# VH-VL binders against Uncharacterized protein AF_2093: the designs that were tried, part 21

Target 1, 226 residues: Uncharacterized protein AF_2093, of Archaeoglobus fulgidus (o28187)
Amino acid sequence: MDVEIVEELSKMLAGRKAVTEEEIRRKAIRCALKIMGARLVGIDAELIEDVTCSLIDCPITLKSLHFSEKVKIGDVLFYHPHVIKPEKEDFEQAYFEYKQSKKFLDAFDIMREVTDRFFEGYEAEGRYMRKYTKDGRNYYAFFSTIDDTFEDVDIHLRMVDEVDGDYVVIVPTENELNPFLKFFKQYSEDAKRAGLKIWVVNPDEKTIDPFIGYPKDFRLLKGFKN
Short names: E, the ipSAE of ESMFold2; O, the ipSAE of OpenDDE; V2, 0.75 times the mean of E and O plus 0.25 times the DockQ between their complexes.

## First folded at step 10 (VH-VL; framework fv_cilgavimab)

Design r51 (from r48 with heavy chain W33Y K52E R59T, light chain S99D; at its last look DockQ between E and O 0.02; V2 from the best seeds 0.00; counts 0 for: pae E 18.6 > 2, placed apart)
Fold by ESMFold2, look of step 10:
Structure r51 (fold): chain C 226 residues (1-226), chain A 123 residues (1-123), chain B 112 residues (1-112)
Amino acid sequence: as target 1 above (226 residues)
Amino acid sequence: EVQLVESGGGLVKPGGSLRLSCAASGFDFSDAYMSWVRQAPGKGLEWVGRIESKTDGGTTDYAAPVKGRFTISRDDSKNTLYLQMNSLKTEDTAVYYCTTGYDYDRGWPLDYWGQGTLVTVSS
Amino acid sequence: DIVMTQSPDSLAVSLGERATINCKSSQSVLYSSDEKNYLAWYQQKPGQPPKLLMYWASTLESGVPDRFSGSGSGAEFTLTISSLQAEDVAIYYCQQYYDTYTFGGGTKVEIK
């Protein structure tokens, strides 16, 4: 399990000369979804931490990337492979990814809190994919960003058919609307046709709104800010 | 005490093959980057190739004159470095040194060298 | 590849006098992120393998006498022996280890 996720993450990071631990963690969660699908409900924080550590400290497989060297620039800790000496542009790319990753990771617990409140009365289990169950109805919520959801759209479309119930991607608000408009323009028809739901959490206001798709349980509609 | 002992040198005809071994002791071989360096009689030093530690993926890199003909491998269970030399040419005649750079704090200069083994490629 | 050029090819110096060896790389071996010059110097005495003298251009390996010093940065480097001793008769090589490894052509140091 760990090996397949590490190998997929290594493919995703191929060619990168500098990264941060935060980027590795964010992308490890995405790779875990790709490899495990609905089984991700049963995964605790240990798997993602083990995968992250393996790319920094000790590879689990010979095909793993290993970012063993540390460089601190300001308050940000970057990692790079042995023998590779990153240039300014490599650190700039890593810093852009760091900002997106830190925003997501800092918002993660709040997004889960808001989603748990939205599903008040449901039994909840899971961390990175959270399963909500009530009266034989299941909702599978995966936490991501809208930009990552755009990149992973084919995976999310497959998940709609894979889970026993409804599949929802929970994303935080962004500073600009452009990422949401881009997704809407390119994929909204495919997502609606497949039954993919995307809901948006404002971590500061602790509110949730539909972006694409509404719940089947009409009693849940009152939980939206709308 | 760090020791690197090369073996397997000898006389080989052009186009032939030869396998060199380097027995390592006195350090953690599995963490080490290992290199082969050669020196033709009366000439300077020439780097042949390197293999990274298994921890860092075991990636190999070669100097242009030997790329595609030479293969570096390692067996960490035996603390042994290998150089497989194929399609040998007379210009491959040299003393071959096993060397290591395992000290990350120095940026991996070649800090330990074996005594070398002579390879003669001659008709 | 980074080409390393040494000068002179040979050098004859009286005992107790200063010996100076120059090394030039075809591109900078200074890595700006850690501010280190990835340049080493090696000494090879007759019948022996090379011995590391210095790394990072100017940092002496343990057990190397203080009469050896290194200087330079970027693409130009110098090895100096402040007072030549009989045991310093050897061939000296500079070597970059910034991107793989390449050696200079060597400088033979002899007693005049």
Scores: ipSAE 0.000, ipTM 0.441, lowest interface PAE 18.6, mean pLDDT 87
Fold by OpenDDE, look of step 10:
Structure r51 (fold): chain C 226 residues (1-226), chain A 123 residues (1-123), chain B 112 residues (1-112)
Amino acid sequence: as target 1 above (226 residues)
Amino acid sequence: EVQLVESGGGLVKPGGSLRLSCAASGFDFSDAYMSWVRQAPGKGLEWVGRIESKTDGGTTDYAAPVKGRFTISRDDSKNTLYLQMNSLKTEDTAVYYCTTGYDYDRGWPLDYWGQGTLVTVSS
Amino acid sequence: DIVMTQSPDSLAVSLGERATINCKSSQSVLYSSDEKNYLAWYQQKPGQPPKLLMYWASTLESGVPDRFSGSGSGAEFTLTISSLQAEDVAIYYCQQYYDTYTFGGGTKVEIK
């Protein structure tokens, strides 16, 4: 299982000459979803950390990428393969990914907290994917970003059918609406048709609002700010 | 038995406004995708617009010819669908049908149709 | 927008004979996630509103006679009436409901 995730992550990062630990973690979570599906509910932070380590300091297979070299630029620690010297453009790309990853990772606990509050009265389990259960109804919540959700739309559509219950992707607010508009324009019909739900957490205000789809339980609807 | 009953049609001058209503019964209105479809005299069917169920976000979509002029809304408490038509043109003359897609498992085809209400735009 | 094209515009068929109507979409209306064709056929008799005949390209609506059948996938579809009856005189429309809705131009079916 770990090896499969590492291999998938290596594919996702193929061609990259510089990365950050934050990016690796973010994308490891995505790969874990792809490989494990609903089983992700049973997974804690250790797996993601092990996968992350495998690409940096503790490789578990020769088939995986190995970013063994470190370089600090400003306040950011970058990693690159031993045999490759990254150029300016590589670091710029890595920095862009770092910013997105850091934002997500920093908001992760707040998103979970807000979502737990939203599902007050439900039994909850899981970290990267949380399962909420009450009166025989299940909600599976996966934490991501709207951009990553866009890239992984096929996985999320699959998950709607895979889970025994409702599937919802929880994403943080963005500084711009463009990423949301982009998703809406391209995938809103598919998402709605499939029953995919996307809800948005504002980490600053600690609120949650619907973007696509509403919960079937009317009582939960009251938990939305708007 | 599913029933859709349109009302509000009539004669209006170009540039005028008209509001159509559709009273629905016999199905769970709140979970249905509702649409308006029109048919000009002796012509084919033309989709006008759709409003989704609240559970799916209640999003509205419109055909290009009516976008910006027509507005679809719904009152689930009254099981009523509305079509607000502004800045009417002669080419908007048609029988307007209220239609419903009531089951998501079917993919939201237009399962039921009303009898239609005639809108005539003429100077 | 997805454009729907029907052919022919009109069709005259003798009673008891086969009637065939073709429908083409400008793009595929096959949804990859559920492998369903979001294509419907409607029948409109004179002085009446349209009624749904079939959905998912080939699934007959309840109450529709089995002499009606639909076939095709992707962007090309066919409605067939195996043995035309007098009550089948109508205009038939194909419709995609893959992305909102778009109707074909209709095919008028008459008795020869």
Scores: ipSAE 0.000, ipTM 0.506, lowest interface PAE 14.4, mean pLDDT 92
ESMFold2 (binder alone), look of step 10: mean pLDDT 92; pTM 0.939

Design u1 (from p6 with heavy chain A32Y, light chain E61Q S99D; at its last look DockQ between E and O 0.02; V2 from the best seeds 0.00; counts 0 for: pae O 5.7 > 2, placed apart)
Fold by OpenDDE, look of step 10:
Structure u1 (fold): chain C 226 residues (1-226), chain A 123 residues (1-123), chain B 112 residues (1-112)
Amino acid sequence: as target 1 above (226 residues)
Amino acid sequence: EVQLVESGGGLVKPGGSLRLSCAASGFTFSDYWMSWVRQAPGKGLEWVGRIKSKTDGGRTDYAAPVKGRFTISRDDSKNTLYLQMNSLKTEDTAVYYCTTGYDYDRGWPLDYWGQGTLVTVSS
Amino acid sequence: DIVMTQSPDSLAVSLGERATINCKSSQSVLYSSDEKNYLAWYQQKPGQPPKLLMYWASTLQSGVPDRFSGSGSGAEFTLTISSLQAEDVAIYYCQQYYDTYTFGGGTKVEIK
């Protein structure tokens, strides 16, 4: 299982000359969803750390990318393969990914807290995918970003059918609306048709609002700010 | 905010027909079973019928007094519930409510109601 | 069809006193698979649609005062208002949602 995730992550990062641990962690979570599906509910942080380590310090398979070299630029630690010297553009790209990843990872715990509060009275389990259960009702919440959700839309559509309940992707607010508009324009109809739900958490305000789809339980509606 | 707004009520003669509509908003309409409940003037509540969600088969159930005469349908693209009433009788005179609740196996209590629309069947 | 019977038809209670409404179903509305009673209580005030008060026989709907409580299992149920308030004047209905929906005849609660 770990090897499969590492291989998938290696494919996802193919061609990259510089990365950060933050980016690897963010993308490892995405790969874990792809490989494990609903089983991700039972997975803790250790798996993601092991996968991350596999790409930088502790490779577990020869098919894995190995970013064995370290370089610190400013306050950010970058990793690159031994046989490749990254150019300025490579670091710029890596830094962009770092910022996105850092934002997500920093908001992760808050998103879970807000979502737990939203599902008050439900029993909850899981970390990266959190299952909420009450009175035979199940909600599966996956934490991501709107941009990653856009890229992984096929996976999320699959998850809607895979889970025995409702499937919702929880994403943090963005500084601009463009990423949301992009998703809406391209996938809103498909998402609605499939029953995919996307809700947005404001980490600063600790609020949650619907972007696409509403909870099936009417009693949860009051949990939304708007 | 969840809203249910009934329309189409009015005066009709016995044997006549009438079609009620319920416009829904504030929730994913297509996910929910919808019901009609009526209340004759000064009388109690009476369930009329329901329609399940498409994902749950979209089947309809009716109360015995209206079976064969009333038809419930839905247009999920318009977030609208309908009640087609044919062969109306004087005893069908009532305020008709559009209602819904969470769909759980055998059903769920009706926690959202419209304001109702009055149907009067009289000669 | 499951028939719901309420008693009494009307009830006059002094302010601050307890009001008790009974509801009986012709069949048990306890579902063995989830061990829940598919029984709800509604409150209806003049000129308004009904309002859900209680579900699963004893679970209080959000926003409903704690003076309301539900009890019972199987085919016999009770709605209790521990201390009747002026705003509680209404008609109350029990409802089974075990097999489709059927309502009780209603109980009119007024102040003595």
Scores: ipSAE 0.019, ipTM 0.565, lowest interface PAE 5.7, mean pLDDT 92
Fold by ESMFold2, look of step 10:
Structure u1 (fold): chain C 226 residues (1-226), chain A 123 residues (1-123), chain B 112 residues (1-112)
Amino acid sequence: as target 1 above (226 residues)
Amino acid sequence: EVQLVESGGGLVKPGGSLRLSCAASGFTFSDYWMSWVRQAPGKGLEWVGRIKSKTDGGRTDYAAPVKGRFTISRDDSKNTLYLQMNSLKTEDTAVYYCTTGYDYDRGWPLDYWGQGTLVTVSS
Amino acid sequence: DIVMTQSPDSLAVSLGERATINCKSSQSVLYSSDEKNYLAWYQQKPGQPPKLLMYWASTLQSGVPDRFSGSGSGAEFTLTISSLQAEDVAIYYCQQYYDTYTFGGGTKVEIK
């Protein structure tokens, strides 16, 4: 399982000459969804930690990328493959990804806490995909960013049919509205038709609001800020 | 190809106001910290101030001689940097450069420069 | 404010000879976390904007000839042109970017 995720992550990072641990971790979670689907509910933090460490410290397969070399710029630690010399543009891309990744990772536990409170009274299990159950109804919540959700939309659309219940992607607020507008213009009709829900958490205010789709249980509507 | 084009320079009396613009292209403007640097005729380079990217909070910093008189702003939808100069003094006479460098955390040197626009403050 | 002091103010060097420009900061610009010196060098020719030559004290910007080199650490830095060419006639500025930006006063390089 670890191997499959590492190999998928290596495909996702193919051609990259510089990365950060934060980017590897964020993308490992996405690869875990792709490989495991609904089984991701049973996965705790140790698997993602092991996958991330494998790309940095000790590769577990010959097909995996190995970012063995360190370069620190300011307070940010970058990794690159042995004998590859990253250029300015490679570090610029890595830093852009770092900012997205750190925002997501810093917000992750808060997004889960807010979502747990929203589903107060439901039985909850899972970490990266969290299953909420009450009265025979299930909600599967996957935590991501809106930009990653745009990139992974086909996976999320398939997840709607894979899970026994409703599928929700939980994303944090963004400083710019453009990523949300881009998703809305291109995929809102497909998401609505398929039953894909996307809800937005403000990690600072600890609030949650719908972007796409509402819960069928009207009692949950009071949990939204708006 | 990165391009920075300043405009809005001209002649103004002491105490007056002037607004400079810098049109940017060839890069993702919203990701970059932007700076103004000035150079009085025959003199060296002097940093005026900067504005951080929106993702880094959009905060501004100013050199002491201009603090309280100059305001830097940006419009990411138009890829444009602005410098509002109020209460102008004769020592503000300079060529004003729009410049940028990508910020990795602590800052980056200024690797892209415009051609500059001349501001003359004279009675 | 980190004050940057350049010397000399002007320098006349014969074609093909070595030019050396010094820059001193009022405090260290070496960041302990990444072990990098946050110092840059710029070249400015008459009627043109400045051009970045190098950063982190000694890392050459793309497209800059390798006759340019930088050395030094902490608070004292040197720009060297190993074999002066006619197109190297310019004013050279050092700049710290450790805490905001401060430029040195400039060094005018001329052919002797």
Scores: ipSAE 0.205, ipTM 0.694, lowest interface PAE 4.8, mean pLDDT 89
ESMFold2 (binder alone), look of step 10: mean pLDDT 92; pTM 0.941

Design u2 (from p6 with heavy chain A32Y D105W R106S, light chain S99D; at its last look DockQ between E and O 0.02; V2 from the best seeds 0.00; counts 0 for: pae E 16.6 > 2, placed apart)
Fold by ESMFold2, look of step 10:
Structure u2 (fold): chain C 226 residues (1-226), chain A 123 residues (1-123), chain B 112 residues (1-112)
Amino acid sequence: as target 1 above (226 residues)
Amino acid sequence: EVQLVESGGGLVKPGGSLRLSCAASGFTFSDYWMSWVRQAPGKGLEWVGRIKSKTDGGRTDYAAPVKGRFTISRDDSKNTLYLQMNSLKTEDTAVYYCTTGYDYWSGWPLDYWGQGTLVTVSS
Amino acid sequence: DIVMTQSPDSLAVSLGERATINCKSSQSVLYSSDEKNYLAWYQQKPGQPPKLLMYWASTLESGVPDRFSGSGSGAEFTLTISSLQAEDVAIYYCQQYYDTYTFGGGTKVEIK
């Protein structure tokens, strides 16, 4: 399982000359969803740590990228392949991804806290995909960003049919609305038709609102801010 | 193309105050760490201080000779870096440069420099 | 603070000859985890701001002529101009960026 995730992550990072551990971790979570689907509920932090370490410390397949060389620039630790000499532009790309990754990872526990509160009274299980159960009804919540959700939309559309219950992608607010507008213009009709739900958490205010789709259990509607 | 334009330099008496501004363009200012570097006439370069991006915590660091007297701040809505200089001394006389490193990556060597603004501290 | 010391303070070199500038840090600027030297060189011509020449001790910045080279590791570094040209007349500074920033005192290079 971990081999498949490492190989998929290596494909996603192909051609990159510099990365950060944060970017690897964020993208490992996305690859784990792609490979495992609903089984991701049973996965704790150890799998993602193992996958992340395999690209840095100890590759587990010949197809695994290995970013063996460390470079500290300011307070940020970058990694690059042996003998590859990254250019300024490579570090610029890695730093952009680092900022997106750190923002998501820092907000992750708060998003889960807010979502747990929204599902007050449900039994909760899982970390990166959290399963909420009450009276035989299941909600599967996957935590991501709107930009990553845009890139992974086909995976999320598949998940709607794959899970036993409802599927929701939980994303944080962004500084700009453009990523949400881009998703809405291009995919909102497909998402609504398929039953894909996307809800937005404001980590500072600790509120949750629908962007796409409402829950079938109408008692949950009062848990939204708006 | 990155542009950094300093302003606010001039003549001031010892013990006085002055605020320098640096107008930035050609890049997303809010993502960058910014530095001030000074050069006394006929002398070498001296790093004054730095302010990190808000994403990286916005923290400031200062060289020992200016700690407690100088304050670096930024206004990301105006793409402007500031240096508030208090309790000025004659040894603060210098050209003050606004600097940053690489396009979106700061904390590397200082690759982008303004033209500088002269501060003269004399009686 | 990491103190950077340059030598010589000034250097007069005939056109086409080699110029050599030394830089010493008070502690190692080699980061053991990535094995990179956090050392840069700058060129400053009269009335202009400094220009970055190279970083990581020996990596040339884009657009810098290959007659410039850097060497050294740990605490001792050298900038070499293999064949001095008229446009190379300037003051040269080393800088550590291992922990904040510190510049050397500068080396003025002139045509003999």
Scores: ipSAE 0.000, ipTM 0.471, lowest interface PAE 16.6, mean pLDDT 87
Fold by OpenDDE, look of step 10:
Structure u2 (fold): chain C 226 residues (1-226), chain A 123 residues (1-123), chain B 112 residues (1-112)
Amino acid sequence: as target 1 above (226 residues)
Amino acid sequence: EVQLVESGGGLVKPGGSLRLSCAASGFTFSDYWMSWVRQAPGKGLEWVGRIKSKTDGGRTDYAAPVKGRFTISRDDSKNTLYLQMNSLKTEDTAVYYCTTGYDYWSGWPLDYWGQGTLVTVSS
Amino acid sequence: DIVMTQSPDSLAVSLGERATINCKSSQSVLYSSDEKNYLAWYQQKPGQPPKLLMYWASTLESGVPDRFSGSGSGAEFTLTISSLQAEDVAIYYCQQYYDTYTFGGGTKVEIK
């Protein structure tokens, strides 16, 4: 299982000459969803850390990318393969990914907290995918970003059918609406048709609002800010 | 302007069937939960049932007195709510109101009401 | 099902005087997550559909005079008309929307 995730992550990062641990962690979570599906509920942080380590310091398979070299630029630690010297553009790309990843990872615990509060009265389990259960009703919440959700839309559509309950992707607010508009324009109809739900957490305000789809449990609607 | 207009009421014998319609306008009908509320002559208000929006699963809930006999449905393409009433009883005699709430995804509270349509069940 | 009980069944009040209507629910309609009481009040005049007066137990609907007020929490609620006007003659209903919908039996308010 770990090897499969590492291989998938290596594919996802193929061609990259510089990365950060933050980016690797963010994308490892995405790969874990792809490989494990609903089983991700039972996964803790250790798996993601192991996968992350596998790409930099502790490779577990020969098929894995190995970013063995470290470069500190400013306050950010970059990793690159031994045989490749990254160019300025590579670091710029890596920095962009770092910022996105850092934002997500920093918001992760808050998103979970807000979502737990939203599902008050439900039994909850899981970290990266959190299952909420009450009175035989299940909700599976996956934490991501709207951009990553856009890229992984097929995975999320699959998850709607895979889980024995409702499936919702929780994403943080963005500085601009463009990423949301992009998703809406391209996938809103498909998402609605499939029953995919996307809710947005404001980490600063600790609020949650619907973007696409609503919970079947009408009482949960009360938890939305609007 | 939000408008709800009920129709289909009339006289029916016990054991008979009747279908009520509610034509909605002035809002995005498909996004709202819709409810039926009835009022027997000289009596109080009684919730009959509701239907959620398609986005919210489109599920229906019914009051105990009408479960198994009444069916609520909606045609979002026609902005119309329906109440199919089967096995009607004399106690089903009432003015039936179509209603919805100001909150488009919850329907709470019920702040929009039609004028109602009278259903009389009598031998 | 949550049962709503209103008292009194009828009330006669002089013009300009206070009218008080009580409503009790068989269980709490306070939602812990948002700390809101899922309780509404309606006014119904003869030959008309009900009109929403108040929601969240104490929030006035738009256009409703401020002589109307709501109070209470949990399972006990009160609708108050501080100074009864002629146009306030009607039947008033409380309603919970915590779990589906159920109405109280109504209170008829008349001028003494």
Scores: ipSAE 0.000, ipTM 0.474, lowest interface PAE 13.7, mean pLDDT 91
ESMFold2 (binder alone), look of step 10: mean pLDDT 91; pTM 0.927

